# Ledger of designs, part 6: VH-VL binders against SAC3 family protein C (SAC3C)

Target 1, 177 residues: SAC3 family protein C (SAC3C), of Arabidopsis thaliana (Mouse-ear cress) (q67xv2r213to389)
Amino acid sequence: NMEQLAKTLTSLYNIYDANRKPDYIYENEAEFRSLYVLLHLNPSSGVMGEPLSLWFRKLTFALVKSKEICFVRNLLRLYRMGNYKNFLSRTASEATYLQYCISEHHIREMRLVAVQYINNVCYKLQPYPLLRLSQNLKMKELDVESLCHECGLETCTDPDGFTVLPVKQSTFRSPED

## First folded at step 7 (VH-VL)

Design s15 (framework fv_felzartamab)
Fold by ESMFold2-Fast, scan of step 7:
Structure s15 (fold): chain C 177 residues (1-177), chain A 119 residues (1-119), chain B 107 residues (1-107)
Amino acid sequence: as target 1 above (177 residues)
Amino acid sequence: QVQLVESGGGLVQPGGSLRLSCAASGFTFSDYTMNWVRQAPGKGLEWVSGISGSGDSTYYADSVKGRFTISRDNSKNTLYLQMNSLRAEDTAVYYCAREYFDSWGFDYWGQGTLVTVSS
Amino acid sequence: DIELTQPPSVSVAPGQTARISCSGDNIGSYYVYWYQQKPGQAPVLVIYDDSNRPSGIPERFSGSNSGNTATLTISGTQAEDEADYYCQSYDSSTYVVFGGGTKLTVL
């Protein structure tokens, strides 16, 4: 579970810090340290730890500029801003396998934010093609349809045979509530 | 809209004390590291002090250590700088500055408050 | 013990490219931030993390940071860009360090 993973990572970090050599960075250290950020993206996650602002300040500059840490630092900003489109796009293109696995809950959260926004706030009121939503959410069309149905939203078929979301016709309900 | 408004500056004698305040609005104050940055008349920017969102960690420039104390009251969305044993070289406009999303840069600054230390 | 050096002034004609340097030992290993300050006003962040622009900052502003020199570049410089520019970095021992500032004159 996440609690056990957090404890294991903390033990690993203690080993890194206790055995630190001035010019030495352990293999995969940047990736393993990036997992801390992903576990703490949501302050309400229940995983205990220090605030991310203090945590980042303790990293060496070599680690701060690593690809793995830069990725999660940018991801944190997108998460805080509710920028679901760039969050999902960058996670799909830049995350390592392990980073993706650990961020799975936040990916789902951002997808739910996207579905709610498109259904409730999309200003043109045009039916939204599920193929387009599939591309934006980085999901298969059938999985997007299932997600819409989980949120209490009905889909339909347009005159050309494509599946669409008739925006603002149904009330969004979060399946996590 | 993010706003930072400084107050408490003024004229003070060498060896005297002043307390500066910064009233913050438009964001969740406790989520951000806050800083004081000063600028002497006609000179450049000099970082003075910083405090973590919780208030548990504080940082000071060597020039002010032991004389200045940074603090915050998150219930009032207010940042403070207690300045003791003031010297002529402390004369400056003091800016309240918010740290940018877990980085070492500052994305929002107040308009500043002038502190003049002279006899 | 990072120390940042900027030229005290840079002059450029309207529409030309202005380049402001910020020199420091191994500065390319640290993140650099750039601020614009006009007379009587508070500084405004124009570049963060070496090369990124905050929302609302024109695309003509760009940054780079490598080796011993960080550079702020303003392409197609406008009269309104005339200001003082400060670089800033961070060291775990000194925390925050500003460069001395560069006065950009657009003639």
Scores: ipSAE 0.274, ipTM 0.701, lowest interface PAE 3.9, mean pLDDT 85

Design s16 (framework fv_felzartamab)
Fold by ESMFold2-Fast, scan of step 7:
Structure s16 (fold): chain C 177 residues (1-177), chain A 119 residues (1-119), chain B 107 residues (1-107)
Amino acid sequence: as target 1 above (177 residues)
Amino acid sequence: QVQLVESGGGLVQPGGSLRLSCAASGFTFSDYGMNWVRQAPGKGLEWVSGISGSGDSTYYADSVKGRFTISRDNSKNTLYLQMNSLRAEDTAVYYCAREYFDSWGFDYWGQGTLVTVSS
Amino acid sequence: DIELTQPPSVSVAPGQTARISCSGDNIGSYYVYWYQQKPGQAPVLVIYDDSKRPSGIPERFSGSNSGNTATLTISGTQAEDEADYYCQSWDSSTYVVFGGGTKLTVL
């Protein structure tokens, strides 16, 4: 459960802070601290904690400049902007294994945002190739087709034999509803 | 589209008080920390004060601590700066600025409001 | 306690590269932001987190930050780039600090 993980991480942070040395970063500290941001990406998640603005200001500059903290700070911005393309691309290329596991729910959320956007507003009057969706969502083509069907969207085959999403023909329905 | 509009500036006597307001629109106000940054005529930028999105945490430059109070009303999308015991050195254009997400950088600024402290 | 020092002025010919420095002890360990301010206007964020450009800012603007110096670079400088430029950084104990500003003149 994510609530239990949040409590465990808070205890770990207290240990780091109690043993703090100027400009010293403990092994894996940047990664474990980055998990706090990932757990609090969605304000509606119900995970209790300090607001991220205040939390970031308490970090040492060695931590602020670390690749793990830079990564999640950028992810937070992309998430808040609804920039699914860069969110999914950067998570696939830059996340540690643990960061990826913790962010799985947000990755799914961003993929749903992408499918809804493509169907409803993007590529007006033109079918959208699933191969392109596969590349943009960082998924296998069969998994993208399954995701489209879960969202109430039908796919078809174009004259060249490629699977396409006929945009604006079906109503997007969130599978989470 | 993000907009920040300051008001409340004007001429005031040394030792007097003024309250500045900043009306925000185009974003979820409570999600962002807000700041006041000032600029004396012909001089550089000087940070004055900051407040968290919830309003629970406030920060002040040493030059204004104890004299100025930053506050916000998230129900009205408005930021305030209560300025007391004003000095000639407080004469400046006061800008309202939004924090760049979870950092001390400022991505959007208002047009500014002039405060002149003179007898 | 961070103190940021900028040259008061920098001059460049149109089409040439302008470089504006921001010096501070160990500034490479802090994030730096750059703002452009034209006469009578509010500042505009042109670089954040040392080297990143906000949407809408021309590609000719770039930044770097290492050791004791952060640098704003404007390649192929245009007449409209003539402005005052301010660097800014922060830390958890001293909060926000601005450099003194640099007036860029495009000859």
Scores: ipSAE 0.000, ipTM 0.485, lowest interface PAE 17.4, mean pLDDT 84

Design s17 (framework fv_felzartamab)
Fold by ESMFold2-Fast, scan of step 7:
Structure s17 (fold): chain C 177 residues (1-177), chain A 119 residues (1-119), chain B 107 residues (1-107)
Amino acid sequence: as target 1 above (177 residues)
Amino acid sequence: QVQLVESGGGLVQPGGSLRLSCAASGFTFSDYAMNWVRQAPGKGLEWVSGISGSGDSTYYADSVKGRFTISRDNSKNTLYLQMNSLRAEDTAVYYCAREYFDDWGFDYWGQGTLVTVSS
Amino acid sequence: DIELTQPPSVSVAPGQTARISCSGDNIGSYYVYWYQQKPGQAPVLVIYDDSNRPSGIPERFSGSNSGNTATLTISGTQAEDEADYYCQSYDSSTYVVFGGGTKLTVL
C-alpha cells in the first residue's frame, strides 16, 4: 500500500541525509525522492507526511531542478488543476518505470476526471468522438468505451460509422465514488 | 473565477488585538496552502504567515512568531489571522494570497485590508 | 538565510526593453516569481517558475534565472507597464523572501 511505501522511502531518505557529502548526489536519489511527491499528489489520499511546500524547500539545491523532480513538480500542478490531457501525456512520455507504477491510481483518477468533464462541463453540445478521447486518455478505443459504460454513460455510432459519446448525460456516476 | 476578499482591518491601540478574515471562492479551498503577506505604507512586500491546505501545518515570519496565529475553516472557505500584542511596526495593508500549489509563490491575491496600530 | 537584491529604480523609453535584476546567492538553483504592483492595487503574478507566464499576461513579459541573478525582461515596454516589480523566492530557514522592489518608470 502507499502508506508502507511512504515509510520505506522515508527510511531511504534518512540514509541519504545521514551520509550526505557537500555537492554529492547519490545514484537514483532524484528518482526516489520524486516518489514522495507522487504519493502526495492527492491531499486526501490518506498517506500522511510532511506538507509538499516544506518538503520541496528541504531538497538540496542540486536536486531542486533535476529532471525527476521537475517532472513531478509539473505533474502536481496538472493533477491539482484537473488538466488530464497534459497529465496523461507527460506521464506516458517522461515517467520512469517506477514513477509510472506509483502513478497508476492517479492515472485512473485523471481518466475519470476527463470523462466527467467532457460529459458535464464541456461547452460543446455535439457528441464527442471516442477516437479523440482514446488519444487524449492514452487508452485503446475499446477500453475508453468500457470506461464510459462503467461511468453510467451510453455510446452510439454516428452517421459515418464512428463511435461517439453523447454529452450532457445525467446518468454519470463515478465508479470510485 | 478565483476571488479572495479580506476583512477585519482597522485602527487599534498598541498592545491590542485584531482578527483578519479572508473569504475564498471559485476553487477547492482545502487543496491550497494560504498565506498572509503585508505591506507597510510606501514599503515593500513582507511575508507574514502560511498554512497548509489541511490546516495541520503553520509557518510564521520571525517578526510575528508568538504574537500572530494563522488558521482556516475549510467548511466555510475562510482563512484567519489572529493578531495579538500589536506594535506600531505591524501597521500595513494585509493581503490574503493563494499559494501557487505547494511552492510558496502566489498566483492570486485579495484586495488587502488596512491595519493601523497607533494611539 | 538568503537576501534578494533589486535595483530601487529602472527607467526606460516607450518601446525599449526594460530589464529588472534580482540578485541572490545561488538563486539559479531555486525558482523565482515576479509580481507587478500598481499604486493602490494588489500585486499581480506576471512570471512563475523563473520564466513561465500566467494566462492573461502579455507576451512581452519574460524571465530568466541562472547563477546569482534572476531577470525580468519587458520587451517593447508600454506606458501601462509603469509599476513596482517584486521578485520572490523561498528558503528552508526564511520560507518566503521578497526582493526590495524596483520602480519601473516609462518616460
Scores: ipSAE 0.436, ipTM 0.771, lowest interface PAE 2.5, mean pLDDT 87

Design s18 (framework fv_felzartamab)
Fold by ESMFold2-Fast, scan of step 7:
Structure s18 (fold): chain C 177 residues (1-177), chain A 119 residues (1-119), chain B 107 residues (1-107)
Amino acid sequence: as target 1 above (177 residues)
Amino acid sequence: QVQLVESGGGLVQPGGSLRLSCAASGFTFSDYAMNWVRQAPGKGLEWVSGISGSGDSTYYADSVKGRFTISRDNSKNTLYLQMNSLRAEDTAVYYCAREYFDTWGFDYWGQGTLVTVSS
Amino acid sequence: DIELTQPPSVSVAPGQTARISCSGDNIGSYYVYWYQQKPGQAPVLVIYDDSDRPSGIPERFSGSNSGNTATLTISGTQAEDEADYYCQSWDSSTYVVFGGGTKLTVL
């Protein structure tokens, strides 16, 4: 699982480091190293590893400025700030296939943060269109409706025929505990 | 809101010692590397020392290596700088600064504490 | 080892564009940060990672970094922008290095 992937990546990093040449970056090295950041976004995840503080300091200038590492450094910042909109937007547009696969659970986490925020904080009793939610969460409208129901929130249809979330009328319940 | 508050500065004679403290609040202290940056009166900024979030790795400017010791107590959200064998050229305002995502840049600074080394 | 050189002063009229340079050998290969410091105050980060602005920093502040020169640009300079500006970078051997600082005067 994730622990096994983390061990495999660590072995790969050791091979890169043992064969380091000053001005050389191995094929896909930046991408594979970026996966470490994604596996360790949540320090409570239980995936064993070096703290990100120490890990970033070991990267060469070329790696630090690479597209893949810049992407995950930005994602880490957005994740820590709870900026779900930018996190989800950038992941959809900039992530490689492997980066997206590894960040799947964090994508779900950010979507739950968004639903909770919109229901509890964002709007005072103003109905929130599910079409707008689907755009912000990068999901199909039916999948957003399912997510809302999974979180204990009811949806309804407004007079114009749009599905809406009647914010603050239901108590948000996390399906993740 | 992120806040960093330095204390412990004062007047000390050459060869003396001082210990600076920085009280941090508003963020998970152990997740961030912390640094000390100083500024002599009317002069520019000079980096002094840095410490990793865990406290396991420490770094020093050549001008202070062997004389200054950086440390932290994550249970108290406090950063320290033990300054020994002080010299006149160590006279400066000392700032506590939080590192931007482990990259040696600083996104938040304290107000500073003045250290004067004079006879 | 990187060394950073800034002009000691730059003067600009209100509403004009101010440009502050930070020169270093191959500085374009390093990340550059910019700090604003007003008299009696702690420095404030205004640009990080060459060109990005922290939240709350006005859009008139921008940065670039290429070759041997990084530049902080302040468009439509306001009286409140009068301050000392420091560039900063890093490398694995010297860790953190600051430029000498530039006093921006808005007259």
Scores: ipSAE 0.011, ipTM 0.585, lowest interface PAE 9.5, mean pLDDT 84

Design s19 (framework fv_felzartamab)
Fold by ESMFold2-Fast, scan of step 7:
Structure s19 (fold): chain C 177 residues (1-177), chain A 119 residues (1-119), chain B 107 residues (1-107)
Amino acid sequence: as target 1 above (177 residues)
Amino acid sequence: QVQLVESGGGLVQPGGSLRLSCAASGFTFSDYAMNWVRQAPGKGLEWVSGISGSGDSTYYADSVKGRFTISRDNSKNTLYLQMNSLRAEDTAVYYCAREYFDNWGFDYWGQGTLVTVSS
Amino acid sequence: DIELTQPPSVSVAPGQTARISCSGDNIGSYYVYWYQQKPGQAPVLVIYDDSNRPSGIPERFSGSNSGNTATLTISGTQAEDEADYYCQSYDSSTYVVFGGGTKLTVL
């Protein structure tokens, strides 16, 4: 569970801080500290902890420009902006295995935001190709089709034999509701 | 659209007090840390104070510690700066600024409000 | 704590490249932000996290930060770019630090 993981990470951070030496970065410290940001991407998550503004201020300068911390800072901005395309692209290409595992729920949230946007707003009157949606959501085409069906949307085959998503379907519903 | 509107500036005597307000609109106010940055006539920018989104954590420049108090009312989307024991060197335009995703950079600024401290 | 030094002024001809430096001990280990301020107006963020542009900022603006110097570069400088430019960084002890500002004149 995420709450227990947050408590475990806090204990680890206390060990790092208690043994802090100038100019020394502990093994895997940047990665483990980055997990804190991922656990707190959504303020409504219910995971108790230090606010991100305080947390970033307490990072040493040796850590703040590390690859792992840079990745999660960028991800936080994309998440807050609802930029699902860049969020999903960067997570697929840059996340470590642990970062990806912790981000799994947020990845799903961003994919649902994308499907809702395409159906309700983005693509008026023209069916959306599932191949393009597959590319944008970083999923296999069959998995995208399943996600669309979970959202109450139907897919069909166009005259050229491609699977497409008819847009503006009133049956849309979030499976998380 | 994001808007920040400062008010409360004016002329005060040395040793006096003044309270500045910043009315925020166009975004979820409680999600963002907020700051006050000042600029003396013909001079550069100087950071004064910052407050976390929840209001639980505050930060101050050494020049204002013990004299200024930053606060916020998230139910009213308003940021405050209570300035006590004012000095001539506090004379400046005071800007309200929003933190860029909790990283100490400022993506939106208000128009500023002038505070003049003179006898 | 970190102290940031900028040249007080830089002059360029229209269409030429302007470069504004921001010097600080080991500044390459800190993130740098750049602001544009025109007379009588509030500052506008033009570069964040060393080299990134906010939405709406022209592509002619770019930034870099390495070693002891951060640089704001304006390619093909236009008359409307004439303004004061401030660099800004931070640390966990001092919080926010601004450079002294650079007046860019487009002749």
Scores: ipSAE 0.021, ipTM 0.636, lowest interface PAE 7.5, mean pLDDT 85

Design s20 (framework fv_felzartamab)
Fold by ESMFold2-Fast, scan of step 7:
Structure s20 (fold): chain C 177 residues (1-177), chain A 119 residues (1-119), chain B 107 residues (1-107)
Amino acid sequence: as target 1 above (177 residues)
Amino acid sequence: QVQLVESGGGLVQPGGSLRLSCAASGFTFSDYAMNWVRQAPGKGLEWVSGISGSGDSTYYADSVKGRFTISRDNSKNTLYLQMNSLRAEDTAVYYCAREYFDEWGFDYWGQGTLVTVSS
Amino acid sequence: DIELTQPPSVSVAPGQTARISCSGDNIGSYYVYWYQQKPGQAPVLVIYDDSNRPSGIPERFSGSNSGNTATLTISGTQAEDEADYYCQSWDSSTYVVFGGGTKLTVL
């Protein structure tokens, strides 16, 4: 489970720290350390650990500038801002296999944020094309339609034969609630 | 709109004490680390102290360690700086600053409050 | 323990490119922030994490950071850009360090 993984990673970090050499980064160290950030993106997840602000402050400067740590620092900001489009785009293009696997739950969270934003917050009243939503969420159109239905939203077909999401539906509900 | 409003500055004698407050609004205060940064008249910026969003971790510049205490009350959206054993070199405008996410960079600053230590 | 050195002043004509340096031992391995401060006002963040602009900061502001020098670049400098500019960095042991500041004069 994720809590056990977090404990295992902490033990690994202690081994790295005990064997630290100046300006040296062990193979895959940056990647494994980046997983800590991904496990702690959502404070409500219940995964125990020190706050991310304190955790980042303990990284050596060599690690802070690594590709893996830079990626998760940017991802954390996008997550906190609810910037679902950039979060999903960068994850698809920059995440390692392990980073992607661990961030999968957060990818789902950001996709739900996107659906909620489009239905509830977006000021446009025109139906939103599912093809465009598919592109923005990095999902197949059929999977997007299923996600919308999970959120209590109806989809329909426009006069041109495209599947669209009517916005401002009062039936919206988060499947995570 | 993010707003930070400092208060509590004034004239104090060397060896005296003063408490500064920073009232925050327009954001979820407990989600952000907060800092105090000072600027002596005609001089540059100098970081003084920082505190985590929860208040569990505090950090101090060597020049103020042991004399100043940073704290926060998240229920009141207020940051504090208790300044003891004040010295002439502590004379400065004290700014309240919000940390830019999980790092020591500052995206919003208050207007500042002047602390003068003399006589 | 890092120490950041800035030139005390830089002068540029309107429309010209201003470059303000921030020198520190191995500064390219640290994140650098840049602040603009006009007389009697609080500082304003203009660059974070070496090269990124906050929302609302004009695109003429850019940053770079490599080796021993970080640079704030203002292309097509305008009169309203006249101000004091401060670089700032951090690490886990030193915490927050500011450069001495650079007064930019637009003549």
Scores: ipSAE 0.005, ipTM 0.582, lowest interface PAE 10.0, mean pLDDT 84

Design s21 (framework fv_felzartamab)
Fold by ESMFold2-Fast, scan of step 7:
Structure s21 (fold): chain C 177 residues (1-177), chain A 119 residues (1-119), chain B 107 residues (1-107)
Amino acid sequence: as target 1 above (177 residues)
Amino acid sequence: QVQLVESGGGLVQPGGSLRLSCAASGFTFSDYAMNWVRQAPGKGLEWVSGISGSGDSTYYADSVKGRFTISRDNSKNTLYLQMNSLRAEDTAVYYCAREYYDSWGFDYWGQGTLVTVSS
Amino acid sequence: DIELTQPPSVSVAPGQTARISCSGDNIGSYYVYWYQQKPGQAPVLVIYDDSNRPSGIPERFSGSNSGNTATLTISGTQAEDEADYYCQSYDSSTYVVFGGGTKLTVL
C-alpha cells in the first residue's frame, strides 16, 4: 500500500542523509526523493509525512534543480490548480516508470476532474466529442466511454456518426466519493 | 479570485509597537507559505519574514530578529506581523505576499500598508 | 551569501527587445524570480523558476539563468511595460534576496 511504500522510502532517505555531503547526489536519489512528492500530492490522502513546503526547503540546491524533482514540483502546481490537461500531458511525456506507477491514482483523479468539469461547468449546450476527450485525457476512446459510464453519464452518436457526451447530465456521480 | 488585503499601518513613535494583518481570500490559505516584504520610500524590496502553511516554521531577516513576530490564524485566513521596538529604518510600505507552490518566489501580493516610524 | 546586482536603468524604443540582467556568483545554481512594479502599485510576478511565466503574463516576457547571470527579456516592448523590475533568489542564510531593481523606460 502507499503508506508502507512511504515508510520504505523514508528508510532509504535516512541512508542518503547519514552520508550527506553538500551538493552531492547519490545514484537515483533525485528519482526516489521525487516519489515522496507524488505520494503526498493530496494532503488529505492519509499518507503520513512531512508537509511538502518543509520537505522542499530541506533539499540541497543540486537536488531541487534535478530533472526528477523539477518534474514533480511542476506536477504539484498543476494538480493544485486542477489543470488536468497539462498534468496528464506532462506525466505522459516526462515521468519515469516509477513516477508514473506511483502517479496512477492521481492520473485517474485528474481524469475524473476533467469529466466532471466538462459535464457540470461548461455552459455550452453542444455535446462534447469523445475523440477530443480521448486526446485530452490520454486514453483510448473506448476507455473514455467506460469512464463516462462509471460517472453515471450516457453517451450517444451524433448525426455524423461520431460518439459524443451530452453535457449537463444531472446523473453525474464520482465513483471515488 | 486571489486577494490579499493588508491593514494596521500608521504613524508610530520610535520604540513603539504595531501589529499588521493580512486578510486572504480566494484560495486554501493553509496550503501556502506566507511572507512579509517591505519597501522604504524610494528604495528597493526587502524581505522581512516568512511562515510555513501550517505555521510550524518561521524565518526572519537579521534586521528584525528579536523584534518582529510573524504568525497566522488559518481558521480566519489571516497573516500577522507583530512589530516591537520600532526604529526609523523600519519606515516602509509592508506587503503581504503568497509563496508560489512551495517555492521561494511570490505569486500574489497585497496592496501594501504604510508604516511610518517618526517622533 | 549571494548578492544580486542589476543595472539601475535600461531604455528601449517601443517594439524593441529589452534585456535586464541580474548578476550573482553561481546564480545559475539557484532559481530566479522576476517582479514588475509600477509606481504606487504592488509587485507582480512575471517569471518564476528561471524561465516560466505565470498564467496571465504576456508571452513577450521570458527568462534565462546560467553561470553568473540571469536575464529577463521583453520582446516587442510595449509602453505598458515601463516599470521597475526586480530579480529575486534564495539564500539559506538570508532566506530571500532581491536585486536592487532596474527602471525600464520605454521611450
Scores: ipSAE 0.024, ipTM 0.632, lowest interface PAE 7.1, mean pLDDT 85

Design s22 (framework fv_felzartamab)
Fold by ESMFold2-Fast, scan of step 7:
Structure s22 (fold): chain C 177 residues (1-177), chain A 119 residues (1-119), chain B 107 residues (1-107)
Amino acid sequence: as target 1 above (177 residues)
Amino acid sequence: QVQLVESGGGLVQPGGSLRLSCAASGFTFSDYAMNWVRQAPGKGLEWVSGISGSGDSTYYADSVKGRFTISRDNSKNTLYLQMNSLRAEDTAVYYCAREYLDSWGFDYWGQGTLVTVSS
Amino acid sequence: DIELTQPPSVSVAPGQTARISCSGDNIGSYYVYWYQQKPGQAPVLVIYDDSDRPSGIPERFSGSNSGNTATLTISGTQAEDEADYYCQSWDSSTYVVFGGGTKLTVL
C-alpha cells in the first residue's frame, strides 16, 4: 500500500542523508526522491509526511535541478492548476516507469477532472467524440467509455457509428464522492 | 482571485511590541507556505520570516531571530507576525507574500503595512 | 551563503533591449526569481525558476541563469516597464536573499 511505500522511501532517504558527501550523488537518488512528490501531490491523500515546500528545501542543489525532480515539480504545478492535458501528456512522455506507477492515482484524478470539464464547463454543445477524449486522456476508447459511465454519464453512437459523449449531462458525479 | 491584506502596522516606541496580521482569500491557505518581507523607506527588499503550510516549520532572518515570531491560523486563513523588542532599523513597510509552487519565490504579495519605530 | 549584486541603475531608450544582471557565486546552481516594483506598489513576480513567466506577464520579459550571473531581459522596452527590479534566490543556510535592486529608466 502507499503508506508502507512511504515508510520504505523515508528509510531510504535517511540512508542517503547519513552517507551524504558533497561530490557524490547516489544512483537513482533523484528518481527515488521524486517519488515523495508524487505521493504528496494531493494534500488529502492520507499519506503522512512533511509539506512539499519544506521537503524541497532539504534537497541539494544538484538534485533540485535534476531531470527527475524538475519533472515532478512541473507535474505538481499542472496538478494544482487542473491542467489535465499537459499533466497526462508529460507523464506519458517524460515519467520513468516508477514515477508512472506511483502517479497512477493522480493520473486517474486528472482524467476525472477532464471528464468533468468537458461535460460541465466546455463551451461546446455538440457531443464530444470518445476517440478524441481517448487521445487526450491517453486511454483506450473502451476504457474512456467505462470512465464516463462510472461518472454517471451516458454515451451514445452517432450516425457515422462513432461513440460520443453528450455534454451538459446533469447526472455527473465523481466516483470518489 | 488571490488576495492578501495586511493590517496591524503603526507607530511604536523602541523596545515596544506590535502584531501584524495578513488575511488571505482566493486559495487553499493551508497548501501554501507564507512569508513576511519588509522594505525600509527608499531601500530594497529584505526577507524577514517564513512558515510552512502546516505551521510546523518556521524560518527567520538573523536580524529578527529571537525577537519576531511568525505563526498562522489555517482555520481563519490568517498569517501573523509578532514583533518584540522593536528597533529603529525595523522601520519598514511589511509585506505578506505567498510562496510559489513549493519554492522560495513569491507569486502574490499584499499591499503592505507600515511599521514606524520612533521615539 | 549567497550574496546577490545588481547594478543600481540601467537606462535604455524605448524599444531597445534592457538587461539587468544579478551576480552571485555559483548562482547558476540556485533558482532565481525576478520582481518588478513600481513606486508606491507591492512587488510583482515577473520571472520564476530562472526563466519562466507567470500568467499575465508580457512575452518581452525573459530570464536566464548560468555560472555566476542571472539576467533579466526586457526586449522592446516600453515606458510602463520603468520600475525597480529585484532578483531573489535561496539557499538552505541564508534562506531567502534579495539583490539590492536596479532602477530601470526608459528615456
Scores: ipSAE 0.166, ipTM 0.676, lowest interface PAE 5.0, mean pLDDT 85

